# Ledger of designs, part 32: VHH binders against Uncharacterized protein P37

Target 1, 216 residues: Uncharacterized protein P37, of Formosa agariphila (t2kn95)
Amino acid sequence: CDLEPQEKFRFDPEVDPQFTFGSMTTWEWLQTNPNDEFGFMIEAIKQTGLQDMYNSKTETYTFFLMKDPNWTNNGPGFFSREFNLKNTADRDPKEVFEDPAVDLDIVRNYLLYLTLPIYVDQGPDHLKTLDLPYTFETLSEDVNNQIMTIARDWNYVMQINDSPDLPTGNLGKINVPVGYHNYIFSNGNSVAHIFGLNNNGKMARRYKFGEPKMDF
Below, E stands for the ipSAE of ESMFold2; O stands for the ipSAE of OpenDDE; V2 stands for 0.75 times the mean of E and O plus 0.25 times the DockQ between their complexes.

## First folded at step 23 (VHH; framework vhh_lunsekimig_d3)

Design x6 (from w5 with K102R; at its last look DockQ between E and O 0.13; V2 from the best seeds 0.00; counts 0 for: pae O 4.5 > 2, placed apart)
Fold by OpenDDE, look of step 23:
Structure x6 (fold): chain B 216 residues (1-216), chain A 124 residues (1-124)
Amino acid sequence: as target 1 above (216 residues)
Amino acid sequence: EVQLVESGGGVVQPGGSLRLSCAASGFTFSRFALYWYRQAAGIERELIASIYRGGSTNYVDSVKGRFTISRDNSENTMYLQMNSLRAEDTGLYYCAATYRIRYGSDTITFKDYWGQGTLVTVSS
């Protein structure tokens, strides 16, 4: 019996109005997001003096925004990985960033790594070929963290750094699914994608592209 | 805030030398190809020297052998050493930074920063 392969179900990617913030910058959105899940991201931006970048209405960026668990989760979290700081989730973000063990230059470079100076969303004009990693230069000044790869699979799941071409010692997550995507700011001049970890230390995805919001 | 600030311009006699500096801030300097432009009175701005990310350089014929472009990524500064200056070198000198990347099969420019310029006057 020659079974013909079943056609894979695919969504038609389009910008969801609920993720469009035309009158708001990424920085402004971070501070007013409904879930208050970006306390460490906000403090990181403040401590490194990168507010203007995130608050820009003129420059075009793609921001990868890291929810609090990405910073504070023991093991895979930023502070644990970079500074061997444990239990940071129980601490005030400001206090953590003021810890002598925290190198703000590393934090700055991390934020810069999480920033592309080009607009990349899951719209029809970007990442056109599925299951193909596209390589972008980040704003990082660290030679080991200057590139980021982005791919979309057949289910339009965006994955970051799913490529063998990545330099050794990359900051952040490797081969990480984006939980939130296509947050459009300042009338489309910047887009943000959101990383979040669930309680098990794995990347959490609240939204599947083309699907309604899920709470899990 | 992104800034490019030129300095070192002034009045010099023919045959003299000047060293221009372009101090950059607010962006990843090392990722940019850097350029010196100049604009003489009544003439369109022209590219005169380029230094790319890898350090290679290029010059227009009129300044070859006389001008040297260099960069110090650690100091976020680009330089233009100008020797054997001529009257025709008079003009406003601009530094520029350009960021290009590959996107798919294409190379695109998506960042270009400019300084305000520094005046160079070569006159006897």
Scores: ipSAE 0.026, ipTM 0.338, lowest interface PAE 4.5, mean pLDDT 80
Fold by ESMFold2, look of step 23:
Structure x6 (fold): chain B 216 residues (1-216), chain A 124 residues (1-124)
Amino acid sequence: as target 1 above (216 residues)
Amino acid sequence: EVQLVESGGGVVQPGGSLRLSCAASGFTFSRFALYWYRQAAGIERELIASIYRGGSTNYVDSVKGRFTISRDNSENTMYLQMNSLRAEDTGLYYCAATYRIRYGSDTITFKDYWGQGTLVTVSS
């Protein structure tokens, strides 16, 4: 992508730079497909009909964005974990989302799970206590996947679903670090954070989507 | 841009009724707990009614049985039906919306959104 903010992916362990995009929306930015890394994210949004959410100029959101390996990894990636669908990395994203194994209602709720109805960044007054989780209600409607935990580690990296309070025997520890923080869109109404590629990319979920309500 | 806009205030006689509205935009209304506060001259704002995401309500004793809070998530609007109004109900009425988060085992407020208020005057 030719956008100037591409040089702002530098990670500072104490404070990540803010990357501001004026009136540009998260959807407009994603469609430039920076570094050719968001083909599956773009297609997921199209196939689930969530474009208006990512394209809002007036609503307040925090978005977590996944790069292609977070979708396609044969182990901890989304298609493998949710659908036992493997070897997707070299396939056309449209073809993958049209595969009969893929349930688009689950994809939609996963995108909603990656979306908070409030603005959360790494500013001085946000997430102040290091290495302890803050629990947020997401936009997901999946009965077992409505909350996300965010903790800042001692390198000031957001860790998603890294919580000591997770029940034992309940999918184990399912965390993913944010790789790039503080992409500010829609004149400051929205902020996006991009998942890191630990374990060559993984999804952020707590429970398998589409299952009956569990007792907690 | 987040906005909460109150309307429906005015001058009413004791024993009368008013219906206040709070129209919301710029945030996911259905995910927030909602509140009405009032402020009489020279007094701090006081919480008078709450309605939570699931529809449960809470009222302070001074308004129980007279005021009814409700929400319409499809219209992004909260209401306060105020009956049997008294002179001491005079004040500026604010709507508020709160997103609750958990920090460890504690529940804390992460975001508060506030309206600008609508004036209610109960006078003969």
Scores: ipSAE 0.292, ipTM 0.713, lowest interface PAE 4.2, mean pLDDT 82
ESMFold2 (binder alone), look of step 23: mean pLDDT 81; pTM 0.791

Design x7 (from w5 with L34M S56T; at its last look DockQ between E and O 0.20; V2 from the best seeds 0.00; counts 0 for: pae E 3.9 > 2, placed apart)
Fold by ESMFold2, look of step 23:
Structure x7 (fold): chain B 216 residues (1-216), chain A 124 residues (1-124)
Amino acid sequence: as target 1 above (216 residues)
Amino acid sequence: EVQLVESGGGVVQPGGSLRLSCAASGFTFSRFAMYWYRQAAGIERELIASIYRGGTTNYVDSVKGRFTISRDNSENTMYLQMNSLRAEDTGLYYCAATYRIKYGSDTITFKDYWGQGTLVTVSS
């Protein structure tokens, strides 16, 4: 049998914020475009044909959602990181995703990378230990970017990919602010966590999405 | 809501065949390893067959060559074809699904799902 490490501190689910939206799906919520912050996320989902995943009322998912600056920032946003495409913040999202520099198969796999096939929230039953990461296999099909590590630090910040256990070339650290977690959708079948406006992490020597697997 | 629903159990004569089905919903079926367990009266459930997400199968010796596990990811369904049934195959058959992860250096079951079971009775 597998054993879990001994817990260092108790987590109380009533202390962690959560937002419950009944039968509303993540896709329905995103399309309301709360605070006008999700225009690029909405368009990414449309351009890649992943609406049914985000709109599922029956499937169990954990989603990580990107706000517009997570896409558009020069010099660590998604477009600059993956495509060296800058100055996208004031462009129409549809026109940006249609730019010749943008490979939609990479965009699709990035969205799948930000999706887990299980329910993971900030509560006692899932992320119980402050000192070790959990290593998950995401829905990504990109040969170099398939795993995500999740840990909670002493400040109760969910730390994405801040682990020495990441494979060489995998996407690096993503800092997820505490105040943007536990958005519960589809009658509890799905949960979403929203990235803050910090960097998406930097791994200067990682393989980009779409690069072949390397053995050497 | 996650569900695993077994079907296809019933009464059959020794030497006969049954096909069990496990219909899955509410989770990404293709990312889970799937299992058949059997429980005879008064004893622990025993693993009898497994099929991993890449299609690799494993069987216990008592059913090898007689039972075949398979999965159809497009229909979210796992099957157990049971041939050459014997009286000792009588029991309650459960399907299960697991998602395993690493925690530090350990491999652990992060989540498992279980069906309610379907009864197989082999009698003359």
Scores: ipSAE 0.254, ipTM 0.678, lowest interface PAE 3.9, mean pLDDT 81
Fold by OpenDDE, look of step 23:
Formats: sequence, C-alpha cells, structure tokens
Structure x7 (fold): chain B 216 residues (1-216), chain A 124 residues (1-124)
Amino acid sequence: as target 1 above (216 residues)
Amino acid sequence: EVQLVESGGGVVQPGGSLRLSCAASGFTFSRFAMYWYRQAAGIERELIASIYRGGTTNYVDSVKGRFTISRDNSENTMYLQMNSLRAEDTGLYYCAATYRIKYGSDTITFKDYWGQGTLVTVSS
C-alpha cells in the first residue's frame, strides 16, 4: 500500500464531530478503545500489514471500524461468511487469523473495502440528502468490491450497502446501521464510523447523528 | 503539493501521432481514476478518455480506435497515445485526477485535481 503524503488532500470537518481524538490516530485509538471490542480488527490490521494506513497522520481516510461481533458472529460475521468458521468468538484473534482456512488476502481486501480515500462524515455536508444512497469507491483492490453505498435515513442513522442491488462482490451485503457517530482523529483529516453487532449477536444500538450518548 | 503536469503536446500533421504524458505528484496516484479532457477553441471542455483504478478504460466515440489511455502506477504517470490525428483533435488537453461518487442516477465529482494543459495542434 502506497502511503505517500497527500498534503493537498486534506479536509476539515464541516460539522462538529461527535468525538474528537486529537492526540491519536485511528490505529492508536483502536488499541485503546473501551471493552476490547476491536480485538479482531486490530489483529486483522496486523496480519495484513495495514498498520501504516490506519496510523496515517498525513492522508485523509474514512474508516469503517468493525467491532468483534462483526467478525465472529455466526451467520453474518466475517469469518463465518467468508471461511465458514464457527465459534470464532471463543478463540484468540491471532489464532483465528493463523487458521489455515483463513485467507489473508481476503481479509486485506475486506479492510481496504472498509476504507475510503476521502473524508465522509455523518453530517449533512457529505450526505446531504436523506434516504438517498451515495456510492463511493473504496480502496479495495478487487474490482468486484470497490463500491460502497452510504446513506443517512430520516432518523439520521448511517447505513451502508442497504440495497440488495448493490455490487458488494465477494463481501456480500453489509447492511449494518452505524451505532456510533463521527470519530475524528489527530490528523484532523480522517474520520471513522463504528459498525457492529452487540455481544449477544444482535444489531448494535442505533444512534442519531448529534446524540451525545455512546453505548459501547 | 498536488501537481499534474502534462507534456507531449505539439504541432502535428493530419494522420500523425502524439503521445501525451501526465506526471502526477503530491497524492496517491493509484487511488484515483484518471482522465483526459480537451478543450477546443470556442468549445466547452469535454471528457475524452478515462482510466479507472482497476485499469478499465472508456472513450468517447470521437476518439475510439484512435486514442489509447494508459497508466503506470509505479511511475505515477498517465499517458494518452493519439494516432490518426485529425484537425478536430486540436485543442488544449488536460489531465485530471478525480474521485467520483454516484448521487442518485447522477455521477458527481467529489474531489478533483487538474493540470495546466498541453496544446495539441493538428494542421496541414
């Protein structure tokens, strides 16, 4: 992954971020997140060698961060969907990624799919019209997985790939409402959106943009 | 700083060939779709060739079969091979790097970078 400085490719948020982490990158934040909810995300990044991307202080990204249940939940979870691995929630992340059934190229592509090379927050400036999907190109190297649709519904809840007609390729449909608001990191140019199931396999709580409360 | 620098323009006779280059710097070249535009005198600038991140290309009908767009990500350079040039191909040729999104049924440019252009003159 070429991570050359892009000084001209900087964005300032037009809306007040829900959460600002001015002292850390996305990578740093992931490692310090509450309740260890991103263990598999962290390990995925390590195994695929994408730390520099998530740790960037110069480039602008939008990251979709997937909580552990998105990885390990039977059925909709990444490992079950991609590799037919069950009960991964009971396993150590490192051990799971070292399973011979796990293809790290697929994992890498998944992470790249979950990354946009531009700044897209949940505010009205980037997703101006409600209940309308916006189609973005991802960083995926797989031509079948280079498109993501993002929408804000009338409740200002972000959703991705909500339509069955979306070209999601091998990753399948990822229709998960964003449970958390904008996370702005140290470079001021990158934003993250949190997606995830709760620990019991249910959809994470939905939050309207602008709501002050977080429930991890 | 983001820079797109076009080169290779010049004067050529009808039926001749030119190869344009666009050298990119200051951004991750491989992440962007690249485009060639041209603008003839008194005419609105038009998109003539596109090359996407995956290497897929698209051309307007007027240049199909004659022009070939390509890119070398290792060199951060995009090219336009122009063969069988015609008088109507005369104009300023612009290199652009864009990030587009779909908004409903429409495609809009979310981010773009432009070069200063290189002049191509096809004249007998």
Scores: ipSAE 0.032, ipTM 0.408, lowest interface PAE 3.0, mean pLDDT 79
ESMFold2 (binder alone), look of step 23: mean pLDDT 82; pTM 0.797

## First folded at step 24 (VHH; framework vhh_lunsekimig_d3)

Design y1 (from q2 with S105T D106E; at its last look DockQ between E and O 0.03; V2 from the best seeds 0.00; counts 0 for: pae O 11.0 > 2, placed apart)
Fold by OpenDDE, look of step 24:
Structure y1 (fold): chain B 216 residues (1-216), chain A 124 residues (1-124)
Amino acid sequence: as target 1 above (216 residues)
Amino acid sequence: EVQLVESGGGVVQPGGSLRLSCAASGFTFSRFALYWYRQAAGIERELIASIYRGGSTNYVDSVKGRFTISRDNSENTMYLQMNSLRAEDTGLYYCAATYKIKYGTETITFKDYWGQGTLVTVSS
């Protein structure tokens, strides 16, 4: 019986992501750690007027929440690269967004790029085969940023493509691994569809909502 | 209280159609993968159709092309459209809701809910 390669590497769509975060919205979840992890992203969402989208209980979205060098509170590289801002590590997110060099349209576009208009399951329709890129439409209105590719490698590590017009947490890479610090959430069902690697290159530990800190 | 209630079963002639419903309550429906099982007399219960959280579906070969599983998260209801029914489709049909997660390569079931079943009889 010649098993088709697709059968051998089929992802199980019956299971939820490795990390679960209750039933709160993506926006609500972000509020659980506003200062150390997602302060800039939270402010970006507010400033761009996308809060309702992130807080929607009726719409089905998949959000990429970035906790990489682009958006860390310790000097988010996004602002340095896009707007040539200096000393962002010492600045409050609100203050940064008051800088006249910051273009909210660019920020909005980035957030929209990181948002898919559908729930991305891990089953036969979306990510059915390992080590294969799947293409998704983003919410970006920029024609250059309307496509995102997602793949899961043999170790179930998520891979995401970099938009040509947007900065990435991993500079210079077209496809980058999604580490455990980057979260993929489905709105209304706060879940992380990732099997990311921790800082030591190992699979992320089990994590449930309610734990005070990530333990990797 | 968690409830799964099947309905729509009955007697139908070969070649006929039935539509089963499974009404859910008492849990977050959208978080669950949903399944239809059936059990014929003297035979073990078998999984026949699955619909996952994202809407993807899967069928056993014996029902492919004839049965369609669907879900309405707004109504907390799962459906099974059964066409071209055969005598061998006779049995008690169960709906199930399962919440599974993966930890690495391990799959665990947090919740597993079942209905009481609805009888489908296909006979001339």
Scores: ipSAE 0.005, ipTM 0.219, lowest interface PAE 11.0, mean pLDDT 77
Fold by ESMFold2, look of step 24:
Structure y1 (fold): chain B 216 residues (1-216), chain A 124 residues (1-124)
Amino acid sequence: as target 1 above (216 residues)
Amino acid sequence: EVQLVESGGGVVQPGGSLRLSCAASGFTFSRFALYWYRQAAGIERELIASIYRGGSTNYVDSVKGRFTISRDNSENTMYLQMNSLRAEDTGLYYCAATYKIKYGTETITFKDYWGQGTLVTVSS
């Protein structure tokens, strides 16, 4: 007879439409590989053993999902920036993640960096103003990449790591807009946001993963 | 589904002891700060004890030396060991969990979760 809390879904002109998938988990949705755009994300999750996190029916998460160009674009993409590994777009994802240049501990921490242990949608209940960034501690264990900032721009698009006070000494100021907001999974326990490609497929990070902590 | 469920309340004589438990599910327990609150009849809820992610604790003066808060992240459970109980400790005991973030330079509570409480009665 216990009362089950239910997430309230709210329409607001400042909020993108919500997409709800009932009891489907983020992992189940990803495996349908919508528009054939998530092959590298799916394989990253498999290679790092994070399936249970993305497949949780009971835990509360916010996931940021990368489409294939966020992984594979030469220059701004994850493989080129983290591993200097280029020309990956036409390769089998499994073969790319098994390439000796790829450090799976870095891949795992990047996925954890893109995961919050709390529900954060694009709407005004969580990100109420446009004047200051919100700073979250992610699930990453990388000593230099535990913190993500989130702001909404003037079009109410979530901008990841778009803060005027972020240091620019390593990799420069890097911000990545979300392209699609508010994909709701696991009966409202989890929400996912999908990065857009109109920024040349840039990856979201503050510092290069796996490097020693810098003193400031 | 997020749940915080208190247990271990009951009736005890003055000077006695009780151990309260707060079992958590549906969220990443280790990433939240945890609290015990007490509410006596006709009174606003009051914070009794806190335990932060790193294990640091804080107590209000009225319970220092008598109560001990602890957490077991592997079991998703927080505890309150209550010793040397007094009649004034009678009340409904709530557990709470908070996720804190920064907004600009300020640390704020982004989300909190609450249990429904467990009753402690200290009488002779």
Scores: ipSAE 0.388, ipTM 0.769, lowest interface PAE 2.6, mean pLDDT 82
ESMFold2 (binder alone), look of step 24: mean pLDDT 83; pTM 0.798

Design y2 (from q2 with S105T; at its last fold request DockQ between E and O 0.02; V2 from the best seeds 0.00; counts 0 for: pae O 4.9 > 2, placed apart)
Fold by ESMFold2, look of step 24:
Structure y2 (fold): chain B 216 residues (1-216), chain A 124 residues (1-124)
Amino acid sequence: as target 1 above (216 residues)
Amino acid sequence: EVQLVESGGGVVQPGGSLRLSCAASGFTFSRFALYWYRQAAGIERELIASIYRGGSTNYVDSVKGRFTISRDNSENTMYLQMNSLRAEDTGLYYCAATYKIKYGTDTITFKDYWGQGTLVTVSS
């Protein structure tokens, strides 16, 4: 028997804002490069050929988006963690993705890891504040990195990959702070959440991409 | 607009074959478990075949060996090949797609989608 979790507390709507963008797609919004913070995200999508996914007007997705420090931080961001490629923050994003150290199949699977094939937001009907995290299956095809756990606290902050079912390693957990979630695109077909920078862009706890299946 | 649309139903003689299709639009079903149900008049809708994201399948005993479920994730389409049809197979056939998640150790349904049904009639 499948049961929906019961709400423990009702959220105050005035502390869980959402941002709506009408018919604009996530890809169209990203290309405006808000606050000049998404240069690496934009280039990652271009280099991996995933533009059509982020630009869909009809498909249902949840996207997690990374700001430039999530990519470029040395201790660690994506490039330093996955490729041991450091000191990328002041480089042209295209130049970085063309570096021989960067494996674009891994970048593609990372973007798919940051994508859910269902709509998940911080509204009262989807995520609830509970004692336990929710475990979702992402679009990643990397056998070690197919799940993402999401928990919500009383202040509408998402906690990503804060679960004992994931490796404890030196990777930090990450959150989606208030004001970083519920960016609604494509007339409500897609929603995006933006990773926070609390530990200077530390990566969410997970296994390194591209490695053989591991026993846990 | 999210929808599942069944097709391929019709009238068939006993011993005949039909192939049902279920096309998904508005979502990518590759992470969903997929199902065929049937409903005869006056009877509850019954699960008859399932196929999971990894390709494993299950069938109810009354159709095992006669029906084959399959999926094509690249086309967002699922199929039911129905052979050696019998009068008892008459009914409305529905496809369904279910995205399940864990909450702690419990498996719950986060989202499911249902088709409108396609009628299969097996008569002499």
Scores: ipSAE 0.447, ipTM 0.788, lowest interface PAE 2.4, mean pLDDT 83
Fold by OpenDDE, fold request of step 26:
Formats: sequence, structure tokens, C-alpha cells
Structure y2 (fold): chain B 216 residues (1-216), chain A 124 residues (1-124)
Amino acid sequence: as target 1 above (216 residues)
Amino acid sequence: EVQLVESGGGVVQPGGSLRLSCAASGFTFSRFALYWYRQAAGIERELIASIYRGGSTNYVDSVKGRFTISRDNSENTMYLQMNSLRAEDTGLYYCAATYKIKYGTDTITFKDYWGQGTLVTVSS
């Protein structure tokens, strides 16, 4: 199938597929624990003291939010990958984050990795060309996790870190799909995206936190 | 403060040309779809040209081939080049900036800004 040059399929919608919550912040929204899927995300933010960031009304952020399975899945989940801590799905989030095996600095850095200091929605402003990965800086303090690539497709689905140009991380290539909608908060100052699960629920990080800088 | 200020209107003979400008301030211009409307005397305001965030354009049939809408995000300005003007093009021309979103299955206007208008008179 000769993929006709992308130029012929200029995707320039007038309307963005998104939910708006007015002046509500991402933190306020998360605290409602929508569909009971964000218990670990809520606790992670509390444990790391990043509530103010997620609750900001003045700063512009793009947040990537992880559902509970992204945290707890054995193997690909955050706890398993970072701390070799398995079988966390049935545990209380607070108990898990207070586990001696869990390093809260790593958790903090991961949340910062999931945060961009600019507004990136699923539209054409920053992601102009479909199926083309664009590179963004994250807020992570970890030297190996300071960039994220994002591509959007014709269905407003974003692919995170799905770029051949990214070096292979120490845990291999890591990418995740993102949901179909923008979640607009703080009167349009911030946007959130919900991570989907890959077939195995892989996380979106490229490298394990706390490791030396890779030479690429 | 949000502002949209139209300029470039005036009196022109049939067949003549005008270029309208809409200068925007006080909001993130690049996030908005932009529109030119016009209102003739005794007639309801009508949409005549649209330019979306990515630069795609749309025109009403009556102005196709004669009018060109464009935007400069670096200058926060929208333009309307009007050629081959006709008497029926006479009216008050408004620029608008709208931010439309899909909320579920619904399309809603999240933000909507309007200028005060500039008068275009096509007369022999």
C-alpha cells in the first residue's frame, strides 16, 4: 500500500477532541479517583509532595497519568521494573509506597518525567505531522529520562517514545499508547493524557532511574 | 485583556481590492481557529472564511477564488485579501477567534472572541 505522502492527508481539524473541566486542576480531578483507576497515582503524588504541581492554576503543564495497572502489573509495571516489587495490585497504595523497597526519589523523578513544561495536546499545534514523533523535554531530574517523544495518529491517539531515533534503554524500547482525548484543566493552562496499556502494560520510561548517563 | 482589532476597511470601486487585518492580543492566538464574518445591511451575519490552527482554509462559495484568508501566528494577526470586489460584498466585516473542543460526542465552544468590525463599501 503506497502510503500516499502525508502531505496529501493534511489533518487540520477545527475541533479538538477533548474534555474540559474549567478551573478544576488535574489534582482536583485525580482526587475524585475517576473509575477507581488512579489510586496509586494519587498516592504517588502525595508521597512525593508534588501536589502543588498537579494543583497549579497558573503554570502550564502537560501531564501523563498512569492508571493502577501501570503501577502494579508484574513485570512491566512501575513497582516491578524499578524495585522488583511484585504483587502490589491488591495492596493498599499507601502501604506499597511506604514499603522499604520503594525509593520515593525515584517515584518523584518518574512523575516529573511524566510532566512537560509546555502545553501539548493531541492536535496539530505541536504535533503537526501525523505519525511523526516529536521530541519534548520533561521535568525529570534523571539524566536518562529528560526527553520524551510523542506522535499522534489520525485517530488522535498519541504514541509515547515510539521513535526509531531514541536510543534503546537499559530495559529496552519503551513506548505506550495514550487515550483518545485531551483532558483540559486550569482553564486551558494544562492538559492531561491518560496512558493506555500496551499488550503487557509497559511503562513509558526509557531508562531505569538512578543509572549513569548513557552515551549515545 | 483580550482584543481583536480589525483594520483595512474602506470604500472601493467594483473590481477593486482590499486587504483586511485582524490584530489579536491577550490570548494564545495559535490555539484558535480564526474566522471572517460579514454583515450586510438588513442581513444576518454570515461566515465567509475560516482558517484553522494548522493553516487549512475554508470559504463560502460567494467568495471562493476572490478572497484569501491567512494567519501569522508570530504576529498574532489574521488577514483577508479581497480581490474582484462586488457591490454585494459591502458590509461590516468581523474577525473572530474560537476554540472549539469535543466534549465526549459534543462539540462546544470553549472560548469565543470577536472584533468590533471594519466597514467595507463597494460602490461605483
Scores: ipSAE 0.032, ipTM 0.257, lowest interface PAE 4.9, mean pLDDT 84
ESMFold2 (binder alone), look of step 24: mean pLDDT 82; pTM 0.797
OpenDDE, look of step 24: ipSAE 0.013; ipTM 0.236
ESMFold2, fold request of step 26: ipSAE 0.350, 0.000, 0.423; ipTM 0.707, 0.188, 0.762
ESMFold2 (binder alone), fold request of step 26: mean pLDDT 83, 83, 83; pTM 0.806, 0.812, 0.805
OpenDDE, fold request of step 26: ipSAE 0.013, 0.014; ipTM 0.294, 0.236

Design y3 (from w5 with S105T; at its last look DockQ between E and O 0.04; V2 from the best seeds 0.00; counts 0 for: pae E 12.6 > 2, placed apart)
Fold by OpenDDE, look of step 24:
Formats: sequence, C-alpha cells, structure tokens
Structure y3 (fold): chain B 216 residues (1-216), chain A 124 residues (1-124)
Amino acid sequence: as target 1 above (216 residues)
Amino acid sequence: EVQLVESGGGVVQPGGSLRLSCAASGFTFSRFALYWYRQAAGIERELIASIYRGGSTNYVDSVKGRFTISRDNSENTMYLQMNSLRAEDTGLYYCAATYRIKYGTDTITFKDYWGQGTLVTVSS
C-alpha cells in the first residue's frame, strides 16, 4: 500500500479542538443560544423543514453554524444578498421569512451545503496536514455546491472552500475563514469544533482552541 | 446506529440468477458510494461492483455483463442483480458504504461501513 502524503506531514495538536456537549443535538444546542447569534439560522431551519435533521440522534452530521454577518440577527447579509431584502437588521427572523421574496428552497439548499453527511474530526485524524484543503461532499442538492473544502492551520483556524482547484463552493464568499462559522457541530458525537474570536470579533490567530482569552 | 444488512443469498444452479439486497440505516445513504464485495473460500475479499453517488457504476471484468448494481435512495437500499451465475461466483457477498475525501490528488476513505454478508452458492 502506498503511503498517503498526509502521513508524512501529520500535525498533532497539543489541545483537542473539540467540545463535548453531552448528549445534546445541534438543534438543542442552538436553542440555548437563540440570541442575535443564531436566531435567523434557527428560524431558517424551522422554515425549511430541516429541524429533524439538526435534531437527529441517529445520524451523524457535521453542521456549520454560522456566526457571521450573513446570519446574525443584526441584518443577516444572506437575505439581503440573495433576496434583495432591505432593512433586515430591523426585522425579526419570522417577519423576514414571511417576505414573499424569500425563497425557502434557496435557504434550504444553503443549509444543506453547510451540512456534511458524516462527522468530521477537526483534529489530526481527518485534517492531518496543516494548510492543506480537504474536500468533502455536502448535502446540497445543487450540483454546484456539493463540495466543500476545509483547511486548518496550527491554531485550528479553518478556511472553507480554500482550494485553488475549486472555483466556488457556496452561496456566500469564496475561501471564507471559518472563524465566522464559529461552530462546527456534529450530532452523534455531540461535539462542536469551536473557532475562537477576539473581543473585536476577529479570528484570534494567536490562540489555539481552548485558550482562555478566546471568545466563542 | 449504522447498519447494513444483506439479503437474497442462497443456493442456485449454474446459469441461474439471484438478486441481492442491502438495506441501510443510520446514515445519509444518498451521499455515500456503495459497493459489493465478495469473498470465496481461501481467497481474499474482492470488490466486484460499485455504484457512486451520481449513479454511475463500475464492475470488475469477471462480472461485467452478468451483474448489475443499483441503488434506491428513497428506500436506502442497494441491489445486485446476478445473472448467468457460475461456480466461481460462489462466496460470501458483502455490501459496503463508503465516504471519501480528497487530499490533493489522493482519495482517502473517511467512512467505511460493512454488512455481515450473505452467502451465495452456485452448484450443480
């Protein structure tokens, strides 16, 4: 058997970048953080009928939970960009989804893109080599959004779709730092890969996961 | 819980036909590539048929034209239609579901689920 290149360049982190949330599902966890952080995502999951998926205890998924301007309650950019909605910052999630301009299929597809059909270990077992993109299949029904690339550095800062071989992979930004996706949550294992931010909402590149000065 | 359960095996005469089924549960079936393996006595397990996520198929030469692999994502079931069976087709048949990731130009098996197997015996 040929040795895989990653075996030669395996990085062993000093700290496990994964949180355990007991037996809590992604959906259950989201309910504990309904504030301006995940209100739109929660509503999106409800409106698109994906609640059971996020609440599954039988299947293993990896969910990218968005904590960036695209999905925050203070004007989710996703809706503004995709549906040309205005003043979304002044609108609650339910009201936004009542807007006839909102296409639930698009929203659903985006959520599916942010979901992998398997648990992905942030550690050296799956993302073995630093600063190298690994490609995963997503649950997206859009043929153009069925692949996600993930790369991580020594600080567990990850990039999504950070691959020169893939022109685009999501409905949002290309090669997005996953720092805005603060949580990569996995049902089954009930764990989350956490990405720390500093007090200014920027990626805290100086700290690894678990460092006391990181904000989540 | 992830499960793959094969069925449809049995004893058949040369030239006969069998249809194997593999019922899957506990994972997103439609997102996995699916495979049939077989293992004859004293021989290493061999891959004989593949059906990928998009529905494309591949076969080893020894079964080409005789075996047909298919999948029903709505039922979470994979099938193997075996026609013109031969004595050399005798063996334990396994279904597998795999999820691959790409590392550069290399492919890594990320998940690999296996059934317990179903016995196929071709004898006169």
Scores: ipSAE 0.006, ipTM 0.288, lowest interface PAE 9.7, mean pLDDT 78
Fold by ESMFold2, look of step 24:
Structure y3 (fold): chain B 216 residues (1-216), chain A 124 residues (1-124)
Amino acid sequence: as target 1 above (216 residues)
Amino acid sequence: EVQLVESGGGVVQPGGSLRLSCAASGFTFSRFALYWYRQAAGIERELIASIYRGGSTNYVDSVKGRFTISRDNSENTMYLQMNSLRAEDTGLYYCAATYRIKYGTDTITFKDYWGQGTLVTVSS
């Protein structure tokens, strides 16, 4: 038997507050570059042509957003892990995405990997049982990077890809906590969550895009 | 909701042909490997043909050269062209869709969807 937490009438005291932005889209919010922390995320969206997805007022999405260290960390960061490209933190984001080592089709599929076509906030609707990973399809078209797991730990933090059933992959075992939850956009059609930095900036998936070559 | 719906079954004489279809909805069809199984009365369901994400195919020996599996990702439909049918081909034909990932040397199934089956009877 387990003891399920009792929800409070006003709000669940263990989850982050909801931040609502009315009709504002995730793209409009990102372009304000809050706290100067999203320069690489903004540029990734521009370089890959995904602005319309993040700017949708009618489609339902869950977005996972990466702060600059999630991109630039020389060990676990996206550029290091995906392209073996280091020392990017102080470079202009545009120059980094134009570096010959960076394959923009891979960046595009990573942004799609960080996007769910279903509304998943920190509450219990999709994540009712704590410390239990739930599996979601992402928008990624890469054969090895189509699935994301999300679990709420005992502090209600959303833990991305922290599941023993998820394959380790050729990038190794990688899981990422959300740092800030429940940014609600597009009149409630979309929610965004921002990856945490407590364990150094990290990317959220376990295979390089496009590898290994698979036909099974 | 996820659905796989087989069609095209029926009664055919030995030496005849049938084309089975498997229409899919509710999941990203192009991400999945696809399969045809058949089940004769009193026998365990057997895999007869596979088509993978990259288009490679495999067949059990008893249908090689007679059956052809294909997929059309734009129509979310898989097909089985069955030629030179024999009485032993009689059975209930199921389509299946599987999302698989390799883990080390092993293949792990993340999702496994099944149709309800379409009956093929080969009789004179």
Scores: ipSAE 0.000, ipTM 0.232, lowest interface PAE 12.6, mean pLDDT 81
ESMFold2 (binder alone), look of step 24: mean pLDDT 82; pTM 0.797

